# VHH binders against Transcription antiterminator LacT (lacT), part 1

Every score and structure here is a prediction.

Target 1, 292 residues: Transcription antiterminator LacT (lacT), of Lacticaseibacillus casei (Lactobacillus casei) (p24401)
Amino acid sequence: MPKIAQIFNNNVALVDLDNRGQAVVRGRGIAFQKRRGDVIPTKQIEKIFYLANETSRQNLYFLLKNIPIDVVTTTYEIIDVAQKQYRLKVLDYIYITLSDHIYEAYKRYQAGTYQETMVPDFHIQYPAEYAVAKQALQIIATNLGVQFPQSEIKNLALHFINASGEDDGEQVFGKSNEASLSQLVQEVLKRHHITRSHSNGNYYDRFMIHLQYLIDRLQRVDTYAVTIVPEVATELKQNYPQSYKIASEIFDEIKDQLYRSMSEDERLYFIIHIQRLINEAPAQNHSQNDSL
Below, numbering starts at 1 at the first letter of every chain, in headers, positions and changes, except where a header shows other numbers; Kabat numbers aren't used for antibody chains.
F, E and O are the ipSAE of ESMFold2-Fast, ESMFold2 and OpenDDE, as the mean of both directions, binder to target and target to binder. V2 is 0.75 times the mean of E and O plus 0.25 times the DockQ between their complexes.
[cut] marks letters that were taken out.
Atom coordinates printed by the task and the answers are left out, and those that the model quotes come from them; centres of patches stay.

## First folded at step 1 (VHH)

Design d5
Fold by OpenDDE, look of step 14:
Structure d5 (fold): chain B 292 residues (1-292), chain A 124 residues (1-124)
Amino acid sequence: as target 1 above (292 residues)
Amino acid sequence: EVQLVESGGGLVQPGGSLRLSCAASGFTFSSYYMSWVRQAPGKGLEWIGRIYTSGSTSYNPSLKSLVTISRDNSKNTLYLQMNSLRAEDTATYYCARGKPWYYGSGTLSYFDYWGQGTTVTVSS
């Protein structure tokens, strides 16, 4: 029988299994007035998420640093559906990106500042991802009590599309090079007068999250990277020269100091994140967007 | 100040055609990709398509056969040609300036400025 190893809240706990494995279990009141070592009856478990290895456990804890457990378990449920029911192949960083997305959307919804998505319709090209996304909305509604509009399907589907791929290796978040990479990037940003502030904090943190799973990609033997559409890539370079400059500096330093075989496509992601930061900068930096 | 002003909306018969314009000012128009978006009464926003700085275009698959987006950088103007209009095409149409696609966590957005919109009504 599962024994509680850690209680996250009244409804979610980490349990030790008889086979020496661990799992996250969810159920209404499953951990209410319980303590470590207590047995959880199987009948009380609504959902169980097996942690197959140490990497899975580490990744879970990584997520829990910044994301509520209910959101994380919801994300795991969604991804489980995608993988088992729809047989989608996804890279592990989807756990981070999707969790963060759901959490941010949730916060905005609660704050009354939720905006409908302006993402293009791509259901024809990606019917399976859309189907998963539709089911994801239901799961989110049930688990988190938030009814997102149907337009949110596009956003959710896009996460699956962007994370599409097979990885034969263990993906660990926050690997040994995390500190080095993050430090390197932050130093470059600082040189360009981009620092974390109250106004840009959300975007800054999201950039840092991006770097977390970047490391994972870079350490893969079979480097699968999401390919950005060439036209979009060209446009990013042309439209955002300052961001491109900064992104290139970051890119070059990473290649020089940490990962020599890093894909050129990674520069594009940097441009996107940097431009987001620039856009949120005080009025003095807005002039740079229109100066070219 | 960045401004986008749509024009060309009005009443049109089913099967008719209409060309919308968006006049841009307050920024270097040629340096930005632009998009058209619409909102039907009681419905959410729907992306129509985008034109890149290169002139290449991308369209909503649902609308691709009915719309053509073009731009004239010398006039700082964006265009939307619509053909074979149907009742369901009744909406307010907006032009929007391109914003970097956010490939990260959180809300995905990719517009930063919007016009006030021009209304198109398709009715017999």
Scores: ipSAE 0.000, ipTM 0.245, lowest interface PAE 12.2, mean pLDDT 80
Fold by ESMFold2, look of step 14:
Structure d5 (fold): chain B 292 residues (1-292), chain A 124 residues (1-124)
Amino acid sequence: as target 1 above (292 residues)
Amino acid sequence: EVQLVESGGGLVQPGGSLRLSCAASGFTFSSYYMSWVRQAPGKGLEWIGRIYTSGSTSYNPSLKSLVTISRDNSKNTLYLQMNSLRAEDTATYYCARGKPWYYGSGTLSYFDYWGQGTTVTVSS
């Protein structure tokens, strides 16, 4: 008795199952002219992707923020083949990297800007991953209507090669350990000789509190960029070159960790707070009694 | 057309040094993170390191003391300096382009364009 909980398009819907579980179902016309609460006939379901728990549902919606449902379900299908047909053990971040890759390649193909890459051929060392990638090319053609060249097999296989391994449990997409982000920021500050001291402790602690607010915002699924400070980034780079450099290093580390862009407003707030630490860290006021 | 061309490989004696170059074209080089990756004969891929648009770097810990990555945005060129080379450093060395958005934690799957590679052989 699959009952529609949400319609994504005419061919894809989220359904409630008899046991309070949920699944994403796909099939030709499966949700056409239907509404929330309607039953989808089981015979029309071509593919089903069970969402075992609330974390699985949250991860689906995280992907949907940037990636269309048809690409997400195509990615789910490919990874399902890898795990069930080829017995590959893969780390869960492959859902992000593969779906992003397929969507970017799809957009370039549709725009006429797709170009074959010089990715080396590794099939001798990685025959299972190449077998999955070969089948994935056909799944993509069926589901998305794009005929990527045979050379695309190398790109697709690389995702499985790099993600080889097992997760230690349930993974929440788009989250990072807040302690590790704080450690990254502290190490960047330390490289630039900014550490917590007696003389700067109140401003340092306020900066770390603002960092925790920023981390919380960046980990929210529904984040948007706004301009709060009237100054432009180029003016800040010219007037505060050291603070801009430090903020840029922090910005690079955070982007690498979160798989998300940081807004220009967050970047500007970082620059301002780092400049306060540098200006209010009493380098001119150092004395023997201020030493640590 | 995006293109990456490595050069500077060749034969070098153990203990020697070598600088590899990667010439980039067909994209705004200064806007992209760049990486070096190597593959020894009969082995899998090994990530060497990454350089960000800011000029900061991140390295494979086992190679950090042996390598230095740099870039010259005015020449659209990425460099890998290797010192104190050993026979086990014999490999094909590739440069790879990263995206400015949605980077992985060092996974090779985010590198959408690769060079053909340049071979370094460390022997007497």
Scores: ipSAE 0.087, ipTM 0.563, lowest interface PAE 6.9, mean pLDDT 75

## First folded at step 15 (VHH)

Design r3
Fold by ESMFold2, look of step 15:
Structure r3 (fold): chain B 292 residues (1-292), chain A 122 residues (1-122)
Amino acid sequence: as target 1 above (292 residues)
Amino acid sequence: EVQLVESGGGLVQPGGSLRLSCAASGFTFSSYAMSWVRQAPGKGLEWIGRIYTSGSTSYNPSLKSLVTISRDNSKNTLYLQMNSLRAEDTATYYCARGRPWYSGTLSYFDYWGQGTTVTVSS
């Protein structure tokens, strides 16, 4: 017998199941005038989303920080259709990206500011993703009461196109920023032929530790205090142009993709760490002869 | 209303060069990372590269030596310079705006142009 662990609204609740598992249940009025500990009659449950483990529960609450439960369960339903009816293999970050997209589109629709996008038609190459997106439009209309135009199919399909693939294991949404950051950094380093080796292993590992401390600070939203003279930044660029280039690529990808509020002062620390990692020799300061 | 309009496509001979432009309007261009994506006939989407708000670039490694992305924030214009073109570069070329949170992936380009077609043929 499903027992309420938390009420999200009149129609959605988290329940404890007899097998000690948990699920999110949705149904018309199933939690109206109920409270924690009450039983929900199983005949009233219209949709059930099993939370297989603590990771699934953490992912739910991560999404709920900024996204209403009705949007989250709508997203879960759409992804279930993609996986079960169309056998699409999708990467787990789609839960974040699709939830965020649907919520932003919902807000614009409710405010009367929804604009049809100009996404090109890619259905020839991606027929299954478009079929899922077409069903998603109906699921959204049913669950959220929003009738997006047919052009929205193109946006929804792009989420599945982008997330095509298969993960090696479970993902924790809040910690996916760390995984995405590691992937971004490793991709930039690989483009410059930099991998962990015996000769650079201590600097490589120290850079990754610094990166983790930066992530921890950004998640706590602490102010960054730095005492760096602007001339030091100019000297680093002049003396270590390769390190500056690599560090700037890393900084820009992190800022633009994950942490837009990251201060420019972190660029300086990335330059220093990359210089140590690649052991770049100082360039001569011939530009001083040209400067006024 | 956000608009992206590509131009500069057309027929070009193998070994030739071509510069594509993307005129942007309806948003603060300088606040967004911008990307180029292409689709060859009968193929899936291929990311070409991206230019960040700082002016730094990141490229698909298989295309890095062939292309250069630049932007002019004062003219709200994105550019793609392509050199030494080959038949396999025949495609429709799109410019796309990245979202602030998820720039760099196809699903996070919330606005695309309608594309400009480049045909490389003798």
Scores: ipSAE 0.188, ipTM 0.652, lowest interface PAE 5.0, mean pLDDT 78
Fold by ESMFold2, fold request of step 23:
Structure r3 (fold): chain B 292 residues (1-292), chain A 122 residues (1-122)
Amino acid sequence: as target 1 above (292 residues)
Amino acid sequence: EVQLVESGGGLVQPGGSLRLSCAASGFTFSSYAMSWVRQAPGKGLEWIGRIYTSGSTSYNPSLKSLVTISRDNSKNTLYLQMNSLRAEDTATYYCARGRPWYSGTLSYFDYWGQGTTVTVSS
């Protein structure tokens, strides 16, 4: 009998199984007014997503850092359809990219700012991926209550087209070689003529140490991120355009290595530190004191 | 309305060079990462590469020696320079806009052009 290990919401819970494995279970009201240790009757479980090992658990919580559980389980269900019903072979990063896409599209739809994209029709060359995407639209409507327009099928299909292939075993989401990430940052700084000097050495060294802690934080699932109001980031862009540009280049290039969405507070962190490395004066049309 | 219009395609001899252009309108071009993608006749999509707002580039490793991506923000134009062209480079070439918060894979491009066809043949 599945026993609740953690409740995510009224409909979704992490459960311990009798074989000492874990799974995420979803069903109408299965965790309503229940507590950790309570049993969920198997008949009430509508979908089950097994977590085969610690890597699977870490990957789940990596997604949950930025993506709500209902979107994550919806993504899992769609990928399960692709793999089991349509026999598509997909690389594991699709869990990151598809969940991120669905969540962003969901937020825009809820805010009334959803706009249809201009994507060419590739269904002739990719009929299975388009069939999955059509079912995905229905799954999203059922699970999230959002009726995306038919044009969204093209976007959803691209996720499966892009991720076509097989991994070498289960991937650890978000892990990368820390030395290569530090070298990437140093290369960006060097392209902008920023190197360690006697006059900046104390702050440069502290920044590089904090960069290592930031990278480690981004790779661990237990890291707590601070959310910054977007107007602050916009004002920093206007006040410190060179610092914003350099920081954004670092931020964008790191994203490719970590397979995760980085928050605006991570971008802000880089902007502030780059501004202090180069001591950029505020832009004429806006003011932000150097003491952020 | 966001629009991307590719141009510069045509017939090229093997070993030749060609430069494709993508004219952008309806958005602040300098604020977006831009990419090139191609599709050979009867084949799937192949990502070529991306240029960030900073001007830095990332390429498909299998194509890196054959192509160069550049941008001119004053003209709102993205470029693809191709050298030493081979028959297998025959394809429709698309430019695509990255979403403002994400760069990378085909799945993050929200606007695509109609494509321009390159044929490499004697």
Scores: ipSAE 0.271, ipTM 0.716, lowest interface PAE 4.0, mean pLDDT 79
Fold by OpenDDE, fold request of step 23:
Structure r3 (fold): chain B 292 residues (1-292), chain A 122 residues (1-122)
Amino acid sequence: as target 1 above (292 residues)
Amino acid sequence: EVQLVESGGGLVQPGGSLRLSCAASGFTFSSYAMSWVRQAPGKGLEWIGRIYTSGSTSYNPSLKSLVTISRDNSKNTLYLQMNSLRAEDTATYYCARGRPWYSGTLSYFDYWGQGTTVTVSS
């Protein structure tokens, strides 16, 4: 029988299962006046969400840092329906994005500021996702006491559409900014067909090292980025337009996703590293109007 | 109210070129990165590319050689230049405010246009 490992509220608890696994269980009053170690009668369990491993547990706690347990469990329920009933394959990040969406929508609804988003209707192309979304509204209404309009279906469906796919690995939520930055940069490089090889390995590694130092700088409050002479920037842009482009993409992604306060001067270092990686020769004709 | 209105779609022959436009209103256009997304008949959504506030761009690797995204902030307009069009490029094209997820194909976009249809046929 499930034993309480942790009580989240009167209606939701983490339980230890007989097979040494864990699960989140939900039911009205299932944890009321209960304590750790107490057995939860199976009859009182309305929903059970199995945690497959420690990562799953950690991810749950990650969500719970900012999102109420009722919203999180609602999200889990919706995703379970999608996976089990509709056989949708979804990437793990949907737990984050959908939870966040539901919570934000919930808050707006409560505040009287809920508004419909301008998202096209793709119900013809994605009937399963829309069916899930429709059911999700019911689940949300039941669990959270919020009746969203039918127009919310397209928003919910879009989360499933966007998260469509098979994940080949266990995803850990709440990655460090450092790890995220590295991953981000690698993804950009990959998009430009820049991968580590025997021929460019030295430059690749140097760039990665540079990123580590960058992270260090970004974490230091008192560290001003090295002021680079604007003329140098212009010269680099003119001489190495492709490198500039890629470097700028990396730069913008980092600023957009991770470090908004990053100095513009950091782009110059990226240009230099990228130029080495792609072995770009200086441009003969400086006429490339890169619309910055 | 945020509005995005795509235009420029139509019938084009294989190998042809087409330029799509997206007129933005109701928000500070220059402050947002914009993306193009397309939906082929019976297919899923596909991210085409993104243009940042700086003017820098990111593209789907599968489409990079065929597309160019630009913007004119003075006109609050986003552009998609497509070259060497193929039948497989037949789709409804959307401009959207948002970004793709690195872990996924698409991100959640908060605003979309109504789309403009491009048909590539002989």
Scores: ipSAE 0.029, ipTM 0.373, lowest interface PAE 4.7, mean pLDDT 84
Fold by OpenDDE, look of step 17:
Structure r3 (fold): chain B 292 residues (1-292), chain A 122 residues (1-122)
Amino acid sequence: as target 1 above (292 residues)
Amino acid sequence: EVQLVESGGGLVQPGGSLRLSCAASGFTFSSYAMSWVRQAPGKGLEWIGRIYTSGSTSYNPSLKSLVTISRDNSKNTLYLQMNSLRAEDTATYYCARGRPWYSGTLSYFDYWGQGTTVTVSS
């Protein structure tokens, strides 16, 4: 029987399952006047989202700091449909990117500033992803009360397209021959015996992609500052001390050598990427997650 | 309104060269990194490369030797030079504007052009 591990609000909680797994459960009043350790009756659960791994849990926690729970659970529902009904294989970062996308779109829609996407239509090549996207629109409409135009399917599908694949070590992006941020980071990683391999190749490539966009952001004239909740950073530091250490070294090297004005928030992203690269298990002191 | 308009596509013989252009409007072009992406008939999306605000570039390793990306900020224009074209380079080519999000690949792009088609055939 599911036991509450963490309460997000009166209607959503993280629960421990009998098989030692975890899940996010949603239901009206499911966590009302409940406490950690309390049992949730199965009949009160309207939706259950199984967390496949620790990364998923961390993603959830991260998202909940900045994104409304309804949006996050909507994202999980969409991804669940993709995985279970359409058998799509997706990388874990989709929970973050898709949630962010839905939330931003939602805000724009509410503000009357929503614009139709200019993304091309790729439905012929990616019929499953587009089918999922179509259902996603319905789920979004139901859960969030927003009726996005049909053109939004393209955006949603693109998230699944990008997140598709297995950890097969396939290189997605090339390396620059010039001294760059990527080279600097790779040197640091090498010092810590982190190299691209078949097992970590996708994560490695994703990190490199992140760095490319970091370069873009740091060089951009009209850049908006990214603000991350300090509590999230603390949580990641506590849960992944080794990743934090490596991330900090990378951060310091970049700041010292290339971009002195770099936001401290970038460290958080580095932690996430490094944790995935080295597959660091979370530290046992999870007790402070009550700050949600 | 942000707009990206690709041009320069057409029919070219194998071994030939082609230069594509992407005209940008509705935003400060010089402040954004830009990318080229292509899609061959019946195939998936393929990232070609990116040019940063600094003018530095990053390429798909499979295409690096065949392509050069450049930009003219005074004209708000992105370019893709392709040399030694092969039949397998037949595709619709898109320019895309990047955004500073940390996760994903093609989902980083917030705006795309409508694409220009390149056909390599004898």
Scores: ipSAE 0.033, ipTM 0.568, lowest interface PAE 2.4, mean pLDDT 82

